# VHH binders against F-box associated domain-containing protein sdz-33 (sdz-33): the designs that were tried, part 11

Target 1, 300 residues: F-box associated domain-containing protein sdz-33 (sdz-33), of Caenorhabditis elegans (q9u232)
Amino acid sequence: MATVPFPILCLPDFVLQKSLKLMGVVEHLCLSILSKNIKQLIATLKGYPKCFSFKFVPFTSLTVVGERFKHFSFRFDIDESSQNANLRSYTDEGTYITLTVPGFTVKHWIEHVAYVLCRNNSIKLVLWEPNIDEVYEIVKDMRTVEVVIVSSEIQSCHLLKLFPSLRYLGVYKAPISAQILTYNLLHLEVKTKVTLNDILISNCSNFSISGNDVSDKELNFFMRSWIKGSNPRLTKFYIRNSLRVRDPYLETVLFQNIDYIETHKKIYWRTFEISRPDGTKADVMWDPLYNSYFNMTVQH
Short names: E, the ipSAE of ESMFold2; O, the ipSAE of OpenDDE; V2, 0.75 times the mean of E and O plus 0.25 times the DockQ between their complexes.

## First folded at step 4 (VHH)

Design l12 (framework vhh_7ubx_2)
Fold by ESMFold2-Fast, scan of step 4:
Structure l12 (fold): chain B 300 residues (1-300), chain A 119 residues (1-119)
Amino acid sequence: as target 1 above (300 residues)
Amino acid sequence: QVQLVESGGGLVQPGGSLRLSCAASGFTFSDYEMTWVRQAPGKGPEWIATIWSGGSTMRDDSTKGRFTISRDNAKNTLYLQMTSLKPEDTALYYCAKDYEFGDYLFDYRGPGTQVTVSS
């Protein structure tokens, strides 16, 4: 445990608050364990991270995201028999301090770190072959899981029932279900095969797809469908396809029966504008050399 | 001070192979998951693969048949073995510590090594 000067607890609130602002994360975590009054004061300080990531991968860890890409990394030493946990707080140099509180579990530490360092209770979960029910028991009382990244689609379907506040979902291994696709997510990222029908039924605002071979004819159909009013919540759409042999007629196929305007022409990208009858416009960009990606951004 | 230094990039012909290395210092390398990310001209970072301290890996489906991530904890070094390289693989390749999925945030990343695939 880090040693904090005893006289700090006897300072007037103004001086105490100023002193706390000069201390680091480890000192704040230690002091907040020792005193409810100091815990409250630390929680009111400005400049603390407003979200954190809970990673339940092969090992359990916490990452607290601060300003300008500043991160605070924590790992847990879990006693498997008691489920009591010690917290390792890492520095930028990779050194760490072990914090021990009798009776604290992973859940107690996550609650403590979230209270002390995070004002908005927003949680990002990164799940790699975990037990979803176990993770739910740890985070359920926080109730603001907004970002989830999972390896499998089956867990994703279950996860929607457990976390109705979900805004961002990443699915990396399994095929994606209609239940996920039709959910009103802000951002859906998939690294698994999707079909044209999957794209057309999607209700997310930002849709990113990797590792999929959607044909130029299918992309044309999608664009014509969008012009007719499909995917009304869509703001951004990105597909990364497998490398295809360069097609000099790609533009003709992609924009068949579509009125478009070319706005940019460069060696590695071309940009085109398409419009809905209501005046809504979108920018379409693709790789003209290899047809390896398709990007569509709806203009605000 | 955390430091990550990538190497092994260069000009290679289509169908060729390259092995990228990332030398890590300033932290206990074996305790952290490590990630390879690439950034092609005019686009955002693309995640390739992550390897955890125990050796478990997660790989992007589009490259997993051609790219292999590995690590040597004794040498504090991360590797990316790239085979059957295609022009579309042209990008600046970064290694990263504590990569944040979905928002392109990194706890720390190196300056990158350039891979150019052309005749």
Scores: ipSAE 0.013, ipTM 0.353, lowest interface PAE 7.8, mean pLDDT 73

Design l13 (framework vhh_enristomig)
Fold by ESMFold2-Fast, scan of step 4:
Structure l13 (fold): chain B 300 residues (1-300), chain A 120 residues (1-120)
Amino acid sequence: as target 1 above (300 residues)
Amino acid sequence: EVQLLESGGGEVQPGGSLRLSCAASGFTFSSYEISWYRQAPGKQREWVSTIYSGGSTNYAESVKGRFTISRDNAKNTLYLQMSSLRAEDTAVYYCARDEYGDWLEGFDYWGQGTLVTVKP
């Protein structure tokens, strides 16, 4: 386009942007309710988070998470009769400011906060109750759901139908179905009971398990199966053990009938290498002092 | 539904003892780490003690030697035996099913709490 003198082109928006950049998140949220022009200008500001996390129960809350752990925490006070909601905005010091807009529901607040603060389409849902249809009605028109954490009984086929872009799944209470295990997830995190058979049929790239008593014999069987070609998508397998007094993983049991080499030995960790016949290698590491974790990372 | 229900709180004199209980339902109790937390008036919640699924225990330095955490997996119940109580132990005590992980994620479930008052 033709060159335009600086004062004619930029002055009104430049002055307004300078003022807005000196204000905080609460002020931005308030001003964007009052003016469409200000709402659009705030949405263009740099430095604001790009992803949203929605927790609906036991506390209806919203966490807006950006790059490098920058976050803004909100909690909703809901009037059950009217479904009107007040928004509490928390500071890093644990104090809060309450925002009230007549007629605003949780959905209105989430849409407003998402528009003002988030620039990408990714959201994280945390579901403690089997109310997935109600949550879906709130988020379906706003953002792509890539991350879901489930701590309630939800039907696997229904979950996958509602959120086809799902890449990260956390299962904290509900039993894991074969449908979830065989789905092409980037990351599956489990904080509930998992069997060796569940591990063997999993088709996720990164599998994290916590609080589960997987034995060294079961890990040996899994590693031998992996050497023979099981879990072809797997890049990382991680177990966090909840037991400090748990019997340590025994090297002689873990690597029974496996050709392995020890690559590093230190007081708090040891690293071993195992290989497939095709030359694919994996690093195996655990804490032999406290048995606090087991980690297997596939080299590519 | 997952539920945690605390009981056993009350008023005691300094040096006294109390036993708190937490009745759990709606999940496989024996498979989880369960913790006690407390919130003193005007303070943030602080961790008190954890018991792991295998029976191992851990304690905050301020209560070590005075408090004992235990569990009865057959009854789905968590206990906290408190002795040598001090005025500083006055707080609402909460039972929580612990989650590890990102500091952005707190606890899966909290109980309603039980008030312990140590009167000077």
Scores: ipSAE 0.000, ipTM 0.148, lowest interface PAE 12.3, mean pLDDT 71

Design l14 (framework vhh_7b2m_4)
Fold by ESMFold2-Fast, scan of step 4:
Structure l14 (fold): chain B 300 residues (1-300), chain A 120 residues (1-120)
Amino acid sequence: as target 1 above (300 residues)
Amino acid sequence: EVQLVESGGGLVQAGGSLRLSCAASGFTFSSYEVGWYRQAPGKQRVVVASIYSGGSTKYSNSVKGRFTISRDNAKNTVYLQMNSLKPEDTAVYYCARDEYGDWLEGFDYWGQGTQVTVSS
């Protein structure tokens, strides 16, 4: 183990605990596999987020990502025997540390990392064509709150049955269906093609779309529909257009037949307020130069 | 638009050698990590080797010392030189691309695969 100070394993618990408080997450993780006592001591520390994002891919690889990119992130590549995990940072291409635990399975690695770093066992899964049932057997003792699908072969509706704690679903290449759109998700992120009808039938609270060619006329229709009561659970709607080309003053199309109030005007963004008859208000922010994004946030 | 095309698979006797090639198009090849994966019948797809944009390499323990991954950025091609082949190396071998700096997506494109069969 390259980053593990050998003499630390021989220290009394009180001294060891003080030493552990001065170490980083990589050192904690490396030390945690060496003894039950050290694992338990590290797990009592409260220096880590309640949840790390775990990427689980079809080739038994997992990535631990902090809540934000500025938090420490690392990747484990678990070999065919499952006993060896190669730990690396994305900033250090090709550099890795091998962790070896005889008899460990993929499930043991995930449970170990969750125990050491995640107090509430909340995880995010990123799926590249794994058997969903096999992945479920590995993580069923944990709370899966986020799933991202990056394979067109995965049936996203099956996930809703297996992961009742699911609050965020990302669909990057898999088909999007009415069943997914009408489900009561907190967050739905889509990088695949969606239609105006898909947007109108959605029942999620936060809907983020990218890589689409939704027109200003379609966004206008959506806003007019929202004013009339569509998408009652919606709190945030974001779309990033694939074309990102805009004519100046295209706001005449975007806000046609909509009563609005301009609240902010900047060179790279503008904000308009729209209202429902019941007094519910939403802020619409959009790119006035390149039409690269459209963002709508419902006021509480 | 992005395409990965594998070739070089075939039937070989135990102890023999094969060289696999993966021709890439539709992206700036030199900027991406690319790797080789394999899937044997009834088993999960597993990583074999990867090579980073800077040329650093990583291997699974089952192939370390026997396989060598390399890349030719001028030809937009990644290679896997397989020596001392064993029957347990029998699998469909896949090429994949990883996007640098993307912690959420990982490998976003796969090739069609090339079959390697090692006879005893």
Scores: ipSAE 0.006, ipTM 0.276, lowest interface PAE 9.6, mean pLDDT 73

Design l2 (framework vhh_7b2m_4)
Fold by ESMFold2-Fast, scan of step 4:
Structure l2 (fold): chain B 300 residues (1-300), chain A 122 residues (1-122)
Amino acid sequence: as target 1 above (300 residues)
Amino acid sequence: EVQLVESGGGLVQAGGSLRLSCAASGFTFSDYAVGWYRQAPGKQRVVVASIYTGGSTKYSNSVKGRFTISRDNAKNTVYLQMNSLKPEDTAVYYCAAEDYFPLEGSYTYDYWGQGTQVTVSS
């Protein structure tokens, strides 16, 4: 075990709870496998409120995600014949801490970690290869599933068929299929090449793009199309540009043939309002110094 | 597409030197922390050295003082300079890249290379 004094299991509940609040993730997991009573006590603390990430290849791994930059990662060592799994955490010394429970599979560990550490059993899947069937069997009982597609070989139709209630999807490899783009997602995040046509056919509510060079002329065309009724489900459209040199967004180009008003002008942000003929309004913002982002938010 | 390709491995005598290179393509390399890992036959893969987006480095105790990790973001390449090699350094060396500071709800993913063999004879 991690550095855990055995006598802690004999402490009164009020002392034990205070001691547990001072411990970290590895200590909590180590203690949770020693006693079912302490497992339940640790579960009441729910230190990681949002989600945890599960990655299947090239290594099966689990990351518990907390607030801001806080995270902790484990790797599974799986016995191929029995499918029994040990949970490992690596250190700078080139050593590792191993958590072992006889008979535990990857699924047992995910259920255990979700119960002990997470305030809900939400999970983010990171898919490198087309291994979705095996992953689905592990996570199908989770309340919220968000998927990140890293491999271009993953079949979008198969993914959507297995997770028909999918709300959040990340796409990190091109090309993006029209089936994904037209699906009624709450949030689609793209960290790969997109075209103007991809933007125009998208049916998601919140569309976030990063690492792309969408020109002010293309954004002008998109906004004019939106004014005419395109992207009816859209509530937010966000582009994060590379912090390297970028041609600046020109107001005259962005709003060519668009009636607009400037609502806020500050050194680090500018906000403009555009409207549809039916009275629906949207706020358009960008950073005028670095052009590091473009944001369009539809007013409801 | 996204790839990491290791090179520079080979056979070397104890006390010798090798420089490994890891060439990355298909992603914004400067946004990622990069590590060198090694795996000897029948053993688990362990971390050797890591370099972060800000240039800070970490080394396993077994290689500290002998190995140096560095990166060239303009060339999308990370290097591992291995000096004073010992027979116990014999392993397949892997390059891996991962998001350094995952935000709550952000993605933690890593990219792995195929590995390059390093053999140190006594």
Scores: ipSAE 0.005, ipTM 0.194, lowest interface PAE 11.4, mean pLDDT 74

Design l3 (framework vhh_7b2m_4; at its last look DockQ between E and O 0.15; V2 from the best seeds 0.00; counts 0 for: pae E 13.8 > 2, SAP .706 > .668, placed apart)
Fold by OpenDDE, look of step 5:
Order: sequence, then structure tokens, then C-alpha cells
Structure l3 (fold): chain B 300 residues (1-300), chain A 122 residues (1-122)
Amino acid sequence: as target 1 above (300 residues)
Amino acid sequence: EVQLVESGGGLVQAGGSLRLSCAASGFTFSSYAVGWYRQAPGKQRVVVASIYTGGSTKYSNSVKGRFTISRDNAKNTVYLQMNSLKPEDTAVYYCAAQSYWPLTGSYEYDYWGQGTQVTVSS
């Protein structure tokens, strides 16, 4: 009788499933390479979160973050001559296990990890100075709904073409394009310079900006424009502005020619209510002294 | 210039108490979550306690019930009251400020202090 090299593969599915629940990620990855059935069983396990974040650091590392803050860290050991990649799985203790599959490239590993851990779920990508085209080749068959890109060289508009299911976008170093601004994103986060015009033409529901020097006069203009019907999809606008002057009386500038009601006054922040003629209301939180931020939330 | 300056560390006997302070300057303190970390010799730096912008707190299991984190935004200061200290609490304690980014769903470390030594003798 030919000894089956891996007896675990011969177990009934219900037993195998129980066993798999007791195993770690590395074991899952290993067994999944050996058996399509196991791969499928792992996909049915309740232990993995529904949403995964993939952090790409120039294809040298892969970090998987689950909704429950479960972190899996991987690095690639690439043989440049053969293009063969080994996967190093790091533990919380700083140790690592190396997985070697002959013929596997970085792409193969990423695809395998994604398949095993993410299943058919949506993916969040965190990209640090990446080659976006290379990344796309790896994730093109995945449903990418969220992208955070930290790069000064990448044109953000290209992302819309690459990721048709994109709903959340963070652009941290690259200039933001009009195409991105006018796109119907659910959430746009920008850490580069944004002008008033950029804000006005934005079509995202949740718009967060930082690293800007938007003046109270400009914010006033934005609010007035909003009252007149601009940014109809806007639900939240947040600006973190560290350059704002600490003046407790700037509300006179901020709310010039705007009808507002002060709803809350705290030591370090104030809340105001503004309204559109159609009855839509928004809460404006303003902190001129400590936080130096502007937060507008449209009421639903 | 952004600065986080820890104080209040020192030598204390087991069962004793210390209160650490971290004074922040050069940034909008109230916009940041702040936390205390510690690093024991030969060990990794680990989070001890965090207080978020809304005032909610989080503690590591090892210090829960013994340590209390608080903040005074008016003074740009975060405190760590450490009671019932144990030799295992011996470490360099660091103050850190973190900003929250909605898309990442996490706090990012922006600023660190230089640390203050806490030594608990048996």
C-alpha cells in the first residue's frame, strides 16, 4: 500500500476542517499549496476577517491586516537569477518561517496568500512608492475597493482605470488630479496640497485633507458655496490644518454672510449648524486654539 | 520644533507608585491620540496605555487596573499614573503621539519622546 506522504490530506472534510481551525496561517498556506480541497475548506473558515489590507513595500514585503487587527507579516527572499521567491512568514515574536516552492515568484505567493486568506473578499491596498503597473498585474483579479498610495511620482488618475471598484482612496504624497477629485468616491483622503477649487470640484462623500493651509476665508467661501448647492454628495469634510492661526475670533471671518447657530461651545472647540435652503443641515466643528481643524458633517 | 518630554521616572520599590508626565510642544496636541510605551532591556517596545482624542483609554493586560492614563489638553500633557508597581514594570517609558487616519483605520506614530527610566526594585 503506497504510503500517502501527507495523511492529513486523506481526512474527511469535517475532520479536516476542525483540524484546520487549530492551525495557524503558515500551516494553512502550506496545506493549501498541496490541496485544492484544503484551499477551499480554508476559504470557508470563519476565523479570517472579511476585509484584508495588503501593504506592498516595493515587492519586498507583504503585510496582511485583518479587521480584527490580526497582522500577518511576510517578506520575500528573491533569487535574482531564477526569479524564484521564498516567502518568509514572521511571527509576533520576531521569528520567521521560510516557505519555499520551486518556481514560485512573488506574484505566485501574493496570489496564493490572497486566495487562502482573503478568499473572494474585497481588498485594501496600501502602496508605498510602488510601481503601480506591477502591482496591478498582481492584484488585477482581485476586488480592490480601497487604495492608499504613498508616492510622489504616481499619477493618481491612473488608479481609476486600474481599479474600477475603487471606493476609498488615500493619496499622501502625489498631487491630486481633477479626475480623482471629480470621481464619485465614498472617501478621499489627501495629504498633499489642495486648493479651494479642488475642494469645490470634489465629488466624494467623505473628503479629508491634511497638510494644507486653507484659510478661514476660503472655508467661508466653501460653506457659502455648499449652502448654494455645491458638493451635493458631500457628507463629511475634514481638514487638518496645522498652519492655522490660533484666533478665537476667527468665526467672524469663517461665518461671514452665513446664517448659523452655535450648538456647542467647549473649551477647545465649537460646533455650529448651517443650513441649505432645501432644509439640509450640516454641523461644523471648529477649533481655532488647539486642534486647528475644520470638520463639517452633513446631517442625514 | 516638535517635542515630547517625559518626566517622573525613577527608582521605586515594589508596590510603590510613580506618576509619569509627558509634555508636548510644537504640534496640536489635542488632535492626537497619545500613549505610553515601554521597553525593557532586551525586549521590544510595547504599548502600555493609550488615550484617544475623545478621551477613551486602552490598556495592556499587564497593567490594567494598576495604571491610569490621562491627558490635559490645555497643558499639552499626558500622564501615566502607575500604582502597585512590579519589578516586571522596569523599563524605559516612552511617550508617543499618534494621528488617526480614517482610511487606514489606524493610528500612526508621528512623534516620540526620548524616554524616562522606571526601575522597580524587589
Scores: ipSAE 0.019, ipTM 0.323, lowest interface PAE 6.0, mean pLDDT 82
Fold by ESMFold2-Fast, scan of step 4:
Structure l3 (fold): chain B 300 residues (1-300), chain A 122 residues (1-122)
Amino acid sequence: as target 1 above (300 residues)
Amino acid sequence: EVQLVESGGGLVQAGGSLRLSCAASGFTFSSYAVGWYRQAPGKQRVVVASIYTGGSTKYSNSVKGRFTISRDNAKNTVYLQMNSLKPEDTAVYYCAAQSYWPLTGSYEYDYWGQGTQVTVSS
């Protein structure tokens, strides 16, 4: 049902709130368009997730995501001449209901959905091949962008200039510039080849690498450098070796000229501890059966 | 460098069959989930079928029982076998590669092909 019953607008707030709790997302979005007071009531309901992501792949979409595997998927029908947009609310079966408001653009819909379904205005951007200036115009009046995934280095450098408070960045393409690596990110995730030098100059707190063949000798050099004070902001270094088989991680190579202790913290993992002269400790671990993951986590 | 190239589209009569192929190059194909999407004239691009790295599959209701997605990691190729085709299946079919991003906790679309035309006549 996309139509909201007119008589419901005449109910006392207490009764109206109970009725609203029995309705779905499409009904809430429709009802919130009809009344500022009802929009505010719906926004106070504790039934919806607090965060959302704005995705720009070959189509513009909006996904509202909570901590559990619950999400609401929306897409936009954009009139190229006016840039006015209709919102499509999708079901798991690919069926959709179209919502129309005269004069609404993609920006108006994102603001409306964020207010109604999310209790904050913080967004995550997922970008593949967009015009970044167009995306900026859509989201510039929203709260700080927390997460960005970009497909190219040039795009990510430009994005950092538009959103200087950005703390989370994902990058697909090599090479990764020193500007990005030395930027003070909370989390940098890369799905491309990195060098030992790239790791050593990185200034992020959490560095996640996927699909890269960092050697045991390179990891040894990195860990020895960390012990001597490199990467002072680092809290976590993570490598996912993809689904392919790699050569087994070798304890004797990884810890060459390093004082270490095996700690047995996880039943299916080999876990070790290394220390800086100042007493700072880090847990080093990997899965010995498949060697799919390598983790180094700094203890607090 | 990175490419997804679709092939196997064409003209077929209702009730017929076609097999689409998507050939990947320039990335570690076995680490990616792959989906087939389609876009009919005047309509939005919608998902048709997906195959994940572990081999699990998902289909849209409109094609369940008629279409089968499969992959050959040794050949860096994903296939869409389309049986019992209907005029409503007429669309440009796109291949898309997805990988899991721990940063977002979900699969994200990394690469798209340029599409292959499928026309079903009656």
Scores: ipSAE 0.164, ipTM 0.542, lowest interface PAE 4.4, mean pLDDT 78
Fold by ESMFold2, look of step 5:
Structure l3 (fold): chain B 300 residues (1-300), chain A 122 residues (1-122)
Amino acid sequence: as target 1 above (300 residues)
Amino acid sequence: EVQLVESGGGLVQAGGSLRLSCAASGFTFSSYAVGWYRQAPGKQRVVVASIYTGGSTKYSNSVKGRFTISRDNAKNTVYLQMNSLKPEDTAVYYCAAQSYWPLTGSYEYDYWGQGTQVTVSS
């Protein structure tokens, strides 16, 4: 299939640079496989915004997103006999473009796309029931800074050893483990069941929990424990998409035996301040009508 | 400190106007697409308008030509200008932020606001 509809490669360098600035992500990738000079020119093009996010779904896709809220998904087409991988991108018209480079594997494509379209070698992984060792072999020369894992099980100790630069971890399906909870992550997102004890032992800075039914009594216990010094590295704690219905008269359960200052009250949301004995303060916000969007932020 | 706070709701007569604001704290809107949603009593939450990181906008058919979404990344704020309001626009209005980190197939909103009530009287 034709990926370059006209002979742009015959242009003088000045005109070529100007023409490249008028092109989009897919055209840049198409041209980058034809010439080392064009590859380098695109990768270093001044005044052209590069993509800010680079996500890898092993053996399935690469997703690149820029300043505009659009994704550019590229799907792998892998030849089992040679392990060569073609990269496919669908056009806005519903057809697709296939990019082929003799000898390119999935690993080659990851490195090429990152070089041409992104500003660094940092990579975000979205893993569905992965073979983690196989994934590591593909991405070990990239800096893995974020992993979202959707899996019925996770070898937690092994995962953390393989990706020492990991700062963001999302756990969507597997039971959360103590190794992950106590790891010093910048951000931990959990969409699986989390108990009160799991929250109390956590060592991440930002803890986001979705689809969990943490009760007001459990939140009260957590806040009382925090006042006494638990979770010393915690900066932010969020509960999203709670299915609980909160009785507005039950706010006394949430703050039972807690000294607090109510800092804002609206029918749809309320904010509070609580303090440790050493003067460290936290802002707490919650929706009294639906027990959703519980939000605690430590002031620093 | 990750919050979305809606404001500007209230009571208004049919044909009137309101301007809703969605202020972010603890993160920068420039990396997020933002949508306004509404939920009428007893109904499902539905999209009203979206604004993307590059500034492009999309609207539901029920509000095209009447509502305008805009964004001020310097103030971390997204606005919804609502003109020619009708009683059927009565709902709780929510803003939601969606990361520029999309998954193949389906997008998930990372943050939701608490909502602001809009009531349009006849």
Scores: ipSAE 0.000, ipTM 0.150, lowest interface PAE 12.1, mean pLDDT 75
ESMFold2 (binder alone), look of step 5: mean pLDDT 81; pTM 0.802
ESMFold2, look of step 7: ipSAE 0.000; ipTM 0.132
ESMFold2 (binder alone), look of step 7: mean pLDDT 80; pTM 0.798
OpenDDE, look of step 7: ipSAE 0.006; ipTM 0.195
ESMFold2, look of step 22: ipSAE 0.000; ipTM 0.165
ESMFold2 (binder alone), look of step 22: mean pLDDT 80; pTM 0.801
OpenDDE, look of step 22: ipSAE 0.000; ipTM 0.198

Design l4 (framework vhh_enristomig)
Fold by ESMFold2-Fast, scan of step 4:
Structure l4 (fold): chain B 300 residues (1-300), chain A 122 residues (1-122)
Amino acid sequence: as target 1 above (300 residues)
Amino acid sequence: EVQLLESGGGEVQPGGSLRLSCAASGFTFSSYEISWYRQAPGKQREWVSTIYSGGSTNYAESVKGRFTISRDNAKNTLYLQMSSLRAEDTAVYYCAADSEYFPLDEYSYDYWGQGTLVTVKP
């Protein structure tokens, strides 16, 4: 019969903003398709995360990651003949809500979601398969790609060529190359094996390593090298060792031929300070009982 | 930054009960596998229990049938309900968060809390 007005679109902006703040991500995406005014209002809401994560796995998907929204996963249902894509949101019960817009491709959906939810003009990519060229074609004309997580074999030269604005890189499955290690990243996270030499040649500001068994002798060599001027961009160095029970680091080995002071001593936890000849200081902390972590933070 | 804060420790008599809590912040709690470990004076740290993101649980043989691990994702809190406590359960109890998952703003790894002391005295 007759077209009925959408009541929520008739509310004053003040009342509409209050109503929108009570709604979830799926409702925001639905409403943003229906009205340019609502799309703009949703895009300016303070509660949305700065970065939106696009996760490319078999059967293309995207994930919203944020403190307020937790994890929301969407899957694309693609019509091969038209390349039109429907967006599906799954509930805990295994049911789903389907969002459809005539003419929308995967690229259109990603652009729309990035506009509505991503507030800092940056995109986070999570690559489960080595499909970097396919992903690049989708995101190349959109917001800046600053964060990439790779859970598959990487092509370091190709990755850096396609994403020159890369600030944060996570390497979870593949060996890491010297080209990645020497690149001026803000944060490098590695869950694969690294050597002492890999650590020494790294040019990132924040270096986080897990899945490695780094000895106290190796850490001593690293700290002595840092005192001599290695890793000049380093602000934080973190190692997560295996959670399995193991012998703790020995203070006498860690600080062999290093001038250091103990700044804090608590039960099962100790903090130390080391210094460069130029007066630059770093705080060193580790789990003295199980060698579960090693943390070094440079004071600037 | 990830923060884990344990509480609920204290002194109890053998056969007594205690409930430990671990308040978590700085990461998406519901996506992490979270474990309890303990350290007795003069002994190695030992694993006690793990609860997975889906709610499944696993226990060390020494505590199986006596301890129950649970989580409240709405409160970002991990619990350990301890019953039939023995002298050998005397330890500092730690919670630890581990995930292969990429966090929102910062890349997080295994994190340990500061611990809470449990003393079982006759």
Scores: ipSAE 0.005, ipTM 0.190, lowest interface PAE 11.6, mean pLDDT 72

